VH-VL binders against Beta-L-arabinobiosidase (hypBA2). Designs and how they scored, part 15

Target 1, 158 residues: Beta-L-arabinobiosidase (hypBA2), of Bifidobacterium longum subsp. longum (e8mgh9r892to1049)
Amino acid sequence: TNVDSASKSTTNVAKDADVTGTTYAEKDTNYPAKNAVDGKTVMESFWGTKGSENKTDTLNIKFKDGKQKIDDIRLYFYQSSSSQTISGYAEPANYKLEYQKDDGTWAPIADQVRTPNYAGANYNRIQFTPVETTTIRVTFTPQAGMAVGVKEIEAYNT
Below, E stands for the ipSAE of ESMFold2; O stands for the ipSAE of ESMFold2 at other seeds; V2 stands for 0.75 times the mean of E and O plus 0.25 times the DockQ between their complexes.

## First folded at step 10 (VH-VL; framework fv_namilumab)

Design j5 (from i6 with heavy chain G31Y; at its last look DockQ between E and O 0.89; V2 from the best seeds 0.69)
Fold by ESMFold2 at other seeds, look of step 10:
Order: structure tokens, then C-alpha cells, then sequence
Structure j5 (fold): chain C 158 residues (1-158), chain A 119 residues (1-119), chain B 107 residues (1-107)
């Protein structure tokens, strides 16, 4: 028996994706949607919803290499922690994960296991039944009086 | 066994307050949001709001904003809902419910607490 | 707020019948629609989440379909224990809202 084996890719297929936010969030040039897929999880690079009048805000992430099989999403939220950080940001009250079907319609990602179960202040890992898709979207409901900042969203086939 | 156990029935006068408790068993209390839903006699279901037991953060339906307070004590895995300035149309069974993450379906419900508001 | 309209409000049926219950949202809720069964004097019990996914332990005679604004719960081959009230609930935006209920009664 040979010792060679094909390992699944650990490549983040969301990196440098074609990303758009909701209409208002797209207008916030300080914290543009592309910051959520630039491969950085540091506080200086995030997509922010500050000033949004929407009940929810959405990121659409179209993978650069077309249709991908994924089963693992990682979300990193920005949280304001002191007067020395950008103020008014906290993790969302909730977030909803969807993928685009071949017919262009959206479906919730099935069988999600979230770590942590609630939206965590920084790192969130969501594992799920694999889907094949070109595009995912995440819809965020903010906490009262706060905006949502997304430092990074990553997608993997593990 | 995963379950939510609520405090007993309450009878109150208009203008009073009521505080209902919801104790969690069989899971890590701080890992799941708790929601409150009420049902007037013979009527449908109405969402009141939720609490994140880890942070204490809350979100209330606008109808209850200013009259409802949701709190928790993580040391005893217990959430509370207090409703103030009661009126007769607050008469209902009040349920606490655990949410199924990602879909916000209520997968575990308490047995309900009847709150009766009458002169 | 998103208004949820169920129809019919009541249905009379026999054991073995197929029953369908409709739920309409006042605006798109994607597939964030959940169905509950409530037996008299009991708390609601989750049947279906995400429009079409069956909760663990729920019999396969229950199914859900729909997306956007129009949703259906179907009970195939009705059993005696299925006589209860059924509610839909949207979980797309706060406040989460419920349909008015459908009471399923023995004919």
C-alpha cells in the first residue's frame, strides 16, 4: 500500500472573492465589503455597518474560482473594546448562512454545528453538510444600538 | 435530559409586576439563547424577546419595550422575565424556549407559566 | 414587522387523510419558516425548521415546502395523535412572528 494520499484542500476559497454588501453598507468607504475577504483577521481590516438604517445587513460572497464544495465557514467579528478602538461595534445578535443553488435561489446551509453556538465576539466556526455553490451570503442582525464589523469570512472543504 | 423548568402560576392585579423564572437542565446554559413567547387563553403565540445568557444582551419586541426586563443568573442556570405595569390583556401562558442555532427555531420549550391579571 | 397568515384556521379530517396547511409571509423570509404542533394544554413542539427540514423524532408523514413568502405543511396519512393546533413562525427578522394557527379536528 502506498503512503501517498490525497488530502482535502485547506485553501480558503473565499479569499479575494467578489463580495458585495447591502446598499448602505456598500456606501461605507471606510470599511468596504472587500475587507471581509482580504485574508486578514486584524482589527484594521473589516467590513462595517456603522450608519446603516437597515434592520439587517448582508454580505454576498461569490467565489473567485467558480463553483466550490465547502463544509466549513469561519467568521471573525470586530468588537469595540476601549476608547482606543473604533467605537460602536459588537458581534451581531445573530447571523444567517445561505448558499446559492444552481437555479439562482437561496437555501439555508443545513446541519450547522456552530462553535460557539451564539455569535462570538471574534472567531466563529460553522461546520455543516457539504454544499456545492458559487456564492454564499451571510445576513446579520445587529445588537441594539450597535453596528456589525466582519474582519474575515473564510470557507473551506475539510 | 435537556429540559427547561419554569416557576409556578401567578395571579396579579393590574399595575403590578410579575417575574417568571426558567431553569435549564442537561445542557450548558450559556451556550444557547433563551426566548420568551406568550399565549393568551384560546389564542395564538406571541414572541416577547430573548436573552443571551452568556453576555446578558437582550432584544425585546417593540410592543414590550419599556415594560419587560430579561435577566439571568448563570451560577444557577436560570433566566428570568419580568413584566411590569400589568394589565388584563397580559393574561397568558408565558413560555421560555431554547433556540436551534442557525435557524432560530425553538427546539426545547418550558412547560409554561400561567399569569392571570384580574381585579 | 412580518405578518404571517395561516389558512385554513380550522380543518376537519379523518384518520388516513392527507392534510395541507398554508402559511404566507407579508415579505420574503427566504426559507426561515418553522412549524410547531401544540396539543391541548401542552407547550408547542418543533416539527419542521428551515421550511423543509424535519426535526429529530418527528414522523416522516410530516413534510414542509416553500420559500420566499409561500409555505406548506403536509401531513400524509393522518394519525390519531396528529389532532392538534399547528403554527408557522418566521425566524428571518425580529420580532419573530407566528401564524394565527390551524386547528386540526377529528371529523
Amino acid sequence: as target 1 above (158 residues)
Amino acid sequence: QVQLVQSGAEVKKPGASVKVSCKAFGYTFTYHALHWVRQAPGQGLEWVGWINPNSGNTNYAQKFQGRVTMTRDTSISTAYMELSRLRSDDTAVYYCARVYWGYDAFDIWGQGTMVTVSS
Amino acid sequence: DIQMTQSPSSVSASVGDRVTIACRASESISSYLNWYQQRPGKAPQLLIYAASRLQSGVPSRFSGSGSGTDFTLTINSLQPEDFATYYCQQSWTYPYTFGGGTKLEIK
Scores: ipSAE 0.625, ipTM 0.850, lowest interface PAE 1.8, mean pLDDT 88
Fold by ESMFold2, look of step 10:
Structure j5 (fold): chain C 158 residues (1-158), chain A 119 residues (1-119), chain B 107 residues (1-107)
Amino acid sequence: as target 1 above (158 residues)
Amino acid sequence: QVQLVQSGAEVKKPGASVKVSCKAFGYTFTYHALHWVRQAPGQGLEWVGWINPNSGNTNYAQKFQGRVTMTRDTSISTAYMELSRLRSDDTAVYYCARVYWGYDAFDIWGQGTMVTVSS
Amino acid sequence: DIQMTQSPSSVSASVGDRVTIACRASESISSYLNWYQQRPGKAPQLLIYAASRLQSGVPSRFSGSGSGTDFTLTINSLQPEDFATYYCQQSWTYPYTFGGGTKLEIK
């Protein structure tokens, strides 16, 4: 293989992060925030907002290894699709991505390129101008009558 | 080259309906949400709602719930906003606008459609 | 709903002046605040997004600042084409809401 192939490595710095979520459902602990960073994208391992009366809900992800350089976030939504799945979940109407600056304030992640542009029903890739941060947060606006489930959020330096 | 072109001005009586069209050019129509914003004469801007042209999903401001319907025809890259049970305070210029994903800033606006409601 | 309060409602200024326009949200909107310019008889045009990021093609004499609830648009060295109405808009939660506008007129 060539030098470029042998030298490349990517690490999901959000895996097992210290995570909290604003959610009504989190009080029942069925779909805790930690499920969004457990490295699983399976159907029933997700953070869920079912029962939330908030207009938006937020997931805060503090990286376990401190400050990281990232330029690539991958976001996986849970979607109810049959009577055999947990009902009432769909991808959000939109989501907002932010990082925490060194002074503790939040800024929107700049120059986002989203694939897909909308919140996709499952896989979403967001590439952006690199930031160095300890913490990211994502704020979700649900579709009317639906809850948001996040199967996984990953962060990389690609 | 990227542009949104709206249908022409409408004059309506109270109680009628109006349907405004917004045709997209120069970009992939289903890749960007379209929002509708109105402006009464001499006044500020008011958000009406938006449509996801891919899924057809909508979100409306509560003020317009039950009176507004947003639709699209992806085969002709056109979005529509229909407002029913018109009243005099619905007189406004109605704009469609494309969003910049991630920030929900309106980066491309249609030219506006004047809707006049008078008895 | 998040109320956006914009001040002043109007400003008289001369070419070459520096002008600031304030926008306050009734609750935190982080940095999801956008600014628009509207010339008479025309659609609004995006100037600033994400509180401080300049839209492509917008002159560098425009700048934005703030986060949370308090935001400012600054225009350095006004030009004749800058006399227009300016609106702030929050894009944090639905319904998206606009400030009442600031009309900038030649003194």
Scores: ipSAE 0.629, ipTM 0.847, lowest interface PAE 1.8, mean pLDDT 87
ESMFold2 (binder alone), look of step 10: mean pLDDT 94; pTM 0.955

Design j6 (from i6 with light chain S28E; at its last look DockQ between E and O 0.77; V2 from the best seeds 0.68)
Fold by ESMFold2, look of step 10:
Structure j6 (fold): chain C 158 residues (1-158), chain A 119 residues (1-119), chain B 107 residues (1-107)
Amino acid sequence: as target 1 above (158 residues)
Amino acid sequence: QVQLVQSGAEVKKPGASVKVSCKAFGYTFTGHALHWVRQAPGQGLEWVGWINPNSGNTNYAQKFQGRVTMTRDTSISTAYMELSRLRSDDTAVYYCARVYWGYDAFDIWGQGTMVTVSS
Amino acid sequence: DIQMTQSPSSVSASVGDRVTIACRASEEISSYLNWYQQRPGKAPQLLIYAASRLQSGVPSRFSGSGSGTDFTLTINSLQPEDFATYYCQQSWTYPYTFGGGTKLEIK
C-alpha cells in the first residue's frame, strides 16, 4: 500500500470512524469531520474550522469496531502555504486529547509523549499509557486569526 | 538539571516599561511553551500569557493586550516579557514557567522577578 | 473567562491531620485542573495535574479528585512542610485562571 510509514504493520482503528465536529463550518464547507478519518493525508481532504465563532472546536472519533486498546495517536494538521492551498489554516496553538470512560465521562489521556511536543504543521505523534475506549476526542485552540484543519487522525495499538 | 533563571528585581516609575528575562537550562528551549504568571504582594496568581519559543507565536490575556510583548532569543535559550505603560497595580512578582505538555500544568517555575512601580 | 472558586480561604490544622480543599470552575473544564503549593517567599510548585495525577517527587499523602466543575485536593497526615498556600488552576482554555488560594496554617 502507499500508507505512510507511521501506520506500517499496525491497524489504524480510527479509519472510517463515526466522527463529528463542533464547528458550524462542518456544515457549510467541503471540509467535513469525516475527512479526518478517511485514511488520506492529502491537502484537500481535511476537517476545517474556518468561520467558526467558537473559542475551541472539538473532533469526536467513535471507533467503528467498538472498544479498542490504543497507545498511539497520529495527528496531521493542514497548513496554508500557497495559492494551491486553502487559505487561513495553521496548526493549533494547543490541542487536548481525551478518551471516553465507560460511564460516558471524559478523561485526559495520561503520560503523553508528543513528537513534536507542541502542535507541528503536519505530522504529530502522541504515545501514551494504553487506554481501552470506544471514543476519543481532540479539542483545538486555534492560533489568533487562524482556523484548524485536520487532515487525518489515526489511532493504533503498537 | 532543568531550571528557569530570571533577571533581577526592577524599580520603575508609572508610565515606564520593564523587560524581564527568563533563561532556560537542562532542556530543549524550543520544545516547550513558556508562560508568564504574576503575583501582586499578598495576592494570588494571575496568568499573563505564553510564547512558543520555536515559532515566536504568543497568546496574551486580554487585560494585557497592547501593553505586553513576549519575545525570545533561541541562540541563548532566553525568553523575555516586556510590560509597558506601567501602573502601580502592576507591582508584582513576575514568574516564567514551563508548561507540562498535554495538560498545560506549570511544571518548572523561575525564581520570580519583583517589579515595583512607584512614584 | 473561567472563574475558579477555592474554599476554604484559610484552614487551621495540626500535624497528622487530614485536610480537604475544594475548587469549583464556573464552566466545564473536563479534568484540566492543576494544583500548586506555594511556600512563603518561593515560587509555586506543581503537586497535581489533570485533576488526579501526582507530579513526580510529590509525596503520596497528596491526592486530587474530581472532574467537570468540582475538584478536591486532599492532604493526608499533614507534615510541617505542608503549611503553605495552595492554588488550583484550570488549563482548559485561555486565559488560564487560578483559584484565590487556600492558606494552610499550623494550629
Scores: ipSAE 0.667, ipTM 0.858, lowest interface PAE 1.5, mean pLDDT 88
Fold by ESMFold2 at other seeds, look of step 10:
Structure j6 (fold): chain C 158 residues (1-158), chain A 119 residues (1-119), chain B 107 residues (1-107)
Amino acid sequence: as target 1 above (158 residues)
Amino acid sequence: QVQLVQSGAEVKKPGASVKVSCKAFGYTFTGHALHWVRQAPGQGLEWVGWINPNSGNTNYAQKFQGRVTMTRDTSISTAYMELSRLRSDDTAVYYCARVYWGYDAFDIWGQGTMVTVSS
Amino acid sequence: DIQMTQSPSSVSASVGDRVTIACRASEEISSYLNWYQQRPGKAPQLLIYAASRLQSGVPSRFSGSGSGTDFTLTINSLQPEDFATYYCQQSWTYPYTFGGGTKLEIK
């Protein structure tokens, strides 16, 4: 159908979200969880998991403007290199995307199309069957011996 | 047709190594993770690890760390699992399997390779 | 590591019966639970992913439910080809782990 109760938008609804992480990095003022939603993807502003003893670490992102319809998430990972000199970071081995349902429980985001398919070193685009939610979470499994740095997570209704 | 075709059965002595191949057909080899799972005779399934065919990055179950090596040759769409210092309890069918996206379900399996370790 | 406890270990049933198989995770795994069918001498085949989503080509008599730690696979109106061993598998954290299997046999 051509019936649409909400207009398509280029607005990143995750920008400045209320965000929490599960890692020790929440206690390190250099790479706090808020860096993943500050709208900066090209600076060394990222949430980092360095020092975490967890098998996985999670970012929980509560949208500032309440319930949003989204169908498009963009993830930007920090990767250590000769020009990105904070050491010990690489894209995760995998990541899992979930949304919070109205009853407060979590569900996997359905029908994901990932570009690239597995976690890419920087930019990752995930397109999916639209959901209406106040909150998303992303759970990261690191590569062996590495930490995960999230430069930005964005969410759109395209 | 999308499929994974594995190398043939192997008989090995304790202490030897085995290298099992897994060739992909009908899909972009570098676009999907490949996992390895084994099954001892009459037993259940045990995850060994996985390889990213694009980067060559691997993740191994701790039980196999130091004995398993996973590699690939993208020019022939083939992944390999090598297990060293074989013991009799490594006797199993070894499967390669492709992962279903976002849920990490094994949606395509190879036919399996029997590895028998006996003296 | 997350332990997957599957029950029963075997069940006898007739064509047309309804069968339910349980799987319990030792830790919360959200809905990252997959089900496989393995016929004798064959590789496993994916039936259900993400706890409840039916894999393409799998008959609708198969269904999955649950989240968190408790999951079930249900087969309505068993067919002759359904006599096999069934495994659950968590895909939440490495190492991915499987249940011990449920062998479904002809009564």
Scores: ipSAE 0.636, ipTM 0.857, lowest interface PAE 1.8, mean pLDDT 88
ESMFold2 (binder alone), look of step 10: mean pLDDT 94; pTM 0.954

## First folded at step 12 (VH-VL; framework fv_namilumab)

Design k1 (from i6 with heavy chain V99L; at its last look DockQ between E and O 0.84; V2 from the best seeds 0.69)
Fold by ESMFold2, look of step 12:
Structure k1 (fold): chain C 158 residues (1-158), chain A 119 residues (1-119), chain B 107 residues (1-107)
Amino acid sequence: as target 1 above (158 residues)
Amino acid sequence: QVQLVQSGAEVKKPGASVKVSCKAFGYTFTGHALHWVRQAPGQGLEWVGWINPNSGNTNYAQKFQGRVTMTRDTSISTAYMELSRLRSDDTAVYYCARLYWGYDAFDIWGQGTMVTVSS
Amino acid sequence: DIQMTQSPSSVSASVGDRVTIACRASESISSYLNWYQQRPGKAPQLLIYAASRLQSGVPSRFSGSGSGTDFTLTINSLQPEDFATYYCQQSWTYPYTFGGGTKLEIK
């Protein structure tokens, strides 16, 4: 229902990961990719795509401790709520979750159960058939006229 | 059990508008995007766009931008696609389809609605 | 927009044959490639998603492979019910686009 409070073993393997955003997504923004893995879900700490000319933008997240088994991703979006907040941000129209295989190619994460099913305004939990990987990536399609802000991406083995 | 049921066939003249409905059964309507795909007689499939039934947000293929409007009524679990300024090359079967998030594949399709545009 | 090129446009085959259908994307779509079967007068039905994963209820004689730009649908032992039109479709970016279709007919 909430963050993985029912689990007795909660290690976020994405925290402080080696993270890069697409070069197009980083144009004209002061919200670097590292903000998506710093362990903060507050409004001022997010990766932003404002100014991007791309149809989609991607975060690439390489786990600090190498290959990890994961089955649970938590994804937190920034949403502009007033003129006092950073404007022009809404949850994406869609997001794609992939993992990197040992041969360096990418595959969609299998058997995803999303809560909520569409991209939720803030908190999203994605449970799936476990994968073993060093790296995940998330590709975001923005809503028309909006940018995507990612406050945090977490990954767990539950 | 899970089903999308569309409105019946339509015959229209060039310049008119058509509004096709798609009613969802057996699943939470607001939980999945609804897409529209058309197929001209004897031809392949063409994506028109989609609506998020929860928010009402839409995304249209550029070809249809300015002529298509997608809406929904969550109280009756029904989505609508309206296409205006019809031309003869809009003659097609129009399908609604449910997108399963994650794989982004159309796992449930409506039965299709034939729209014929002729003078 | 990502153009999907499907070949052949038609194939004539016998029950029991193995058939391979190719699909090529104009740019990388990772593994976001879906295959649909459409019988005459019917809506399309999902066969394969994520390039290689079989939809529930699809017989194991169907298989999909590929990543990036080049993808293949294989039917290993054709049955009478497999004679239909097959479409590939990319779901990597909007607009989602379909291949031109492959009509599989009885020889």
Scores: ipSAE 0.628, ipTM 0.852, lowest interface PAE 1.6, mean pLDDT 88
Fold by ESMFold2 at other seeds, look of step 12:
Structure k1 (fold): chain C 158 residues (1-158), chain A 119 residues (1-119), chain B 107 residues (1-107)
Amino acid sequence: as target 1 above (158 residues)
Amino acid sequence: QVQLVQSGAEVKKPGASVKVSCKAFGYTFTGHALHWVRQAPGQGLEWVGWINPNSGNTNYAQKFQGRVTMTRDTSISTAYMELSRLRSDDTAVYYCARLYWGYDAFDIWGQGTMVTVSS
Amino acid sequence: DIQMTQSPSSVSASVGDRVTIACRASESISSYLNWYQQRPGKAPQLLIYAASRLQSGVPSRFSGSGSGTDFTLTINSLQPEDFATYYCQQSWTYPYTFGGGTKLEIK
């Protein structure tokens, strides 16, 4: 049995992806976009939008191994609390998941089943009709007065 | 059968407040966002805002910020929209609508509540 | 805010005709464009979501196309029940905004 083939059913294809964010908060060396794909879900390794004046901010994730078939995305949000050193973060009010088509245009990922339905604090699992793509993006709408922190984005072919 | 049922028509004087209810049937109320959209006579549709029934968190269009309050009572699967300091140009049919997450489309609408503001 | 420009504002057509309604966004909304049908005195009903996907129970004579800023609703072979007002709506960013509507009337 090919170990590479067996491990791909559990392989996070977004790990170490080429990733960029739209907010100027990407310029903050403490919370760069790469933190969203570094394989860490700990509270202080995240990409943050604090200081952004945008209505939405986007995280663009280009898979390092080119085109991948995926049907499962996992999103981990940072949430501030009184016991944590970083304030002003909550899960987004909404997030949009899109994939890049071969012609370079974007389409919403079809037939999403979200667990939970709303953006949950920390863990969110989104299952969907499989797509083949090189790149996904997630666009976040913050809650009023809050910023969005993304601890990790994972993508799988389950 | 999934549906949204709204409270009846209301007639109000300028400066008063109105509270419209929207009761959900046939689905998990806390699992879907409820949005409010209004339609003035002879005009198009205008988004007012939405509530997350699970958390109670809200987002309002800037035009209504400070005049609108959206709440819910999860024990009776009911959302509310209250609009204060009414003016004659608030005369409209007010709809609640369920958002289908992912595509972000309004897949279920209430029947509408006519609010008339006149002296 | 994203302005949605819908044209034409009204159309007169006969049963069996093909009708096309245009909707243009003031900035890109990707494919987050929905179409609603509203019969007189009734609430809007979802026809098309994600620019081109039919809502369950909507007849296949309805179709949607477009991405970015320019979108089209097409109704092939009009039926008597299709005479209504049609609205496009973007759901890309808050506030969600609607086109001005297109009233489709029997000729």
Scores: ipSAE 0.664, ipTM 0.857, lowest interface PAE 1.5, mean pLDDT 88
ESMFold2 (binder alone), look of step 12: mean pLDDT 94; pTM 0.957

Design k2 (from j1 with heavy chain A33S; at its last look DockQ between E and O 0.79; V2 from the best seeds 0.73)
Fold by ESMFold2, look of step 12:
Structure k2 (fold): chain C 158 residues (1-158), chain A 119 residues (1-119), chain B 107 residues (1-107)
Amino acid sequence: as target 1 above (158 residues)
Amino acid sequence: QVQLVQSGAEVKKPGASVKVSCKAFGYTFTGHSLHWVRQAPGQGLEWVGWINPNSGNTNYAQKFQGRVTMTRDTSISTAYMELSRLRSDDTAVYYCARVYYGYDAFDIWGQGTMVTVSS
Amino acid sequence: DIQMTQSPSSVSASVGDRVTIACRASESISSYLNWYQQRPGKAPQLLIYAASRLQSGVPSRFSGSGSGTDFTLTINSLQPEDFATYYCQQSWTYPYTFGGGTKLEIK
């Protein structure tokens, strides 16, 4: 299993979420935003930002089953290589995690512990003070000359 | 104790280069990006850029692109910022600072290094 | 680039006063705003991150508020050690940028 042994729930509340993105990838239908929440971490199932004209790109994830208590987000990035042949992708230089409050405004997720601290090439675990929310969003800043590919975003109550 | 300790003051002529060091203590050096911020005398703060000490990747403010180089030596937990083709308006205190991931606040600062470029 | 405008540029106050300092961003930065205190001859020190989160070891008389473009730092019951210069900094997008500073002086 790709779930850490510390997880007390196997329910990924982000799976099949209502997802929207700000990406250039709308012009390449092979890498749509829904790939980030389909429960697959295979190489070519990712949301991609290649060709984006934006300084940053944002993925908005509205949970299928409404308001959820979460304290654990897992992010999987696609990275181009000789064996991962879709070109021009690397982990982001920076990513920002926010949740939507009941009044519709956004707040940074508090008390984040990131493993690893930097965006890792594949698996990233972010643990935090629990929030109750219907929606999270992630804003990505790419590395220079690269695009961001998100294979999966998962959310858990552990 | 978590600490960043910088090299001493420098006096340079226009056209020269300067290299400032920043040594980390009390935390895993490769686990946090290190940012550089400068402050001209009597003025505010200006972001220069950052280095990821693990990968060596850098990001520079466009103003400094082509004149700044950030490097590190992980064996001694030390980062470096080199600024070339110095001019009088580069006279400033140069700080290194550790980032608090997720928020990109600077939670630990070095003591600063005064660089004076004499006209 | 996101321009950060601080006001006032200086303020004169007495011990025990309540002081507010404003910071305005040229475009929305969500809540990615940080506040620093700088005493003369010293490096800046983090006070507030994420608009309203108090840094460890910072006295509770400091507080931050705001989101979007308008932010404030409040110092309740001003103490002698609070006479310093204060800076805001946006951490939403590169390049990270700072306000021009607010110098808090003894009246």
Scores: ipSAE 0.720, ipTM 0.879, lowest interface PAE 1.3, mean pLDDT 89
Fold by ESMFold2 at other seeds, look of step 12:
Structure k2 (fold): chain C 158 residues (1-158), chain A 119 residues (1-119), chain B 107 residues (1-107)
Amino acid sequence: as target 1 above (158 residues)
Amino acid sequence: QVQLVQSGAEVKKPGASVKVSCKAFGYTFTGHSLHWVRQAPGQGLEWVGWINPNSGNTNYAQKFQGRVTMTRDTSISTAYMELSRLRSDDTAVYYCARVYYGYDAFDIWGQGTMVTVSS
Amino acid sequence: DIQMTQSPSSVSASVGDRVTIACRASESISSYLNWYQQRPGKAPQLLIYAASRLQSGVPSRFSGSGSGTDFTLTINSLQPEDFATYYCQQSWTYPYTFGGGTKLEIK
């Protein structure tokens, strides 16, 4: 019988990326955009949109090692609890994923399979047809009366 | 087969309420949000709002705030839209529609429910 | 709210013609623009999502283009079954909004 050797190697190419939020979110010294790519998924390290008057807020993630092939994004949202956490945060009502093409324009990521389909309270896995890009962006629509907190965004080639 | 089946036509007087149902078949009901869109006779399409059947969370267009309530019963895979304090300009076909996540395009539509409000 | 302006409101064309329908958003919606076909007395049906992606089962004579604020739906080589009203819809931000519609009449 033939025995094949397969290796699984996954590298989070978004870790420590050059990241910016929409202009309002970058002014929030408590919850800066860099918290979304610091490799921490604990509740105290997140990018937050509290106080934003925007209908949507966007996080841009430019990979530190240039163009990468990716097919797997993982999003971790912060959700406030009643007992011990920073108040006013819930997972977004929805989120939109885009990548930057070589000509500098943006395109929606195609053929997404989301687990879960809706924005889950913490962990979200999005698998898709591979793209090669230097930069992704995620645009969040908050639930009414809430802010969006992003604990981590990860990107992989799996 | 994936489909959404809505309740039958309603005739109401001004000031009354109407409750339209939308039953899902052929897919996991709690896995997709359901939106409601209406169309007055001879007019275009107008978004009313949505419900996440898993969480029960809702989002309504501001013009319907205070008059619309969206609910669901997950045991029978059914969503509901109730519109209160009806007036003649609420006369429309009301559609439920499933969203395609990532793009928020409406990929499956119910057949529509005509609601007529007349004095 | 994002206003969607659709033009023309009506167009008359012959079988085999090429038709374009324009849709303009009052502010950028990136590529989050969807197109629907509605036959008389029927629910709308999705044709195009994400500005240019063809829904499964839709004939390839339909195509969409644009980004930002200006979008078009093109029908190459009209067929008799293409008689319908066409709507664009932005899905960038709530409330989701539709264009006023374009009624396509085949001569």
Scores: ipSAE 0.689, ipTM 0.866, lowest interface PAE 1.5, mean pLDDT 88
ESMFold2 (binder alone), look of step 12: mean pLDDT 94; pTM 0.956

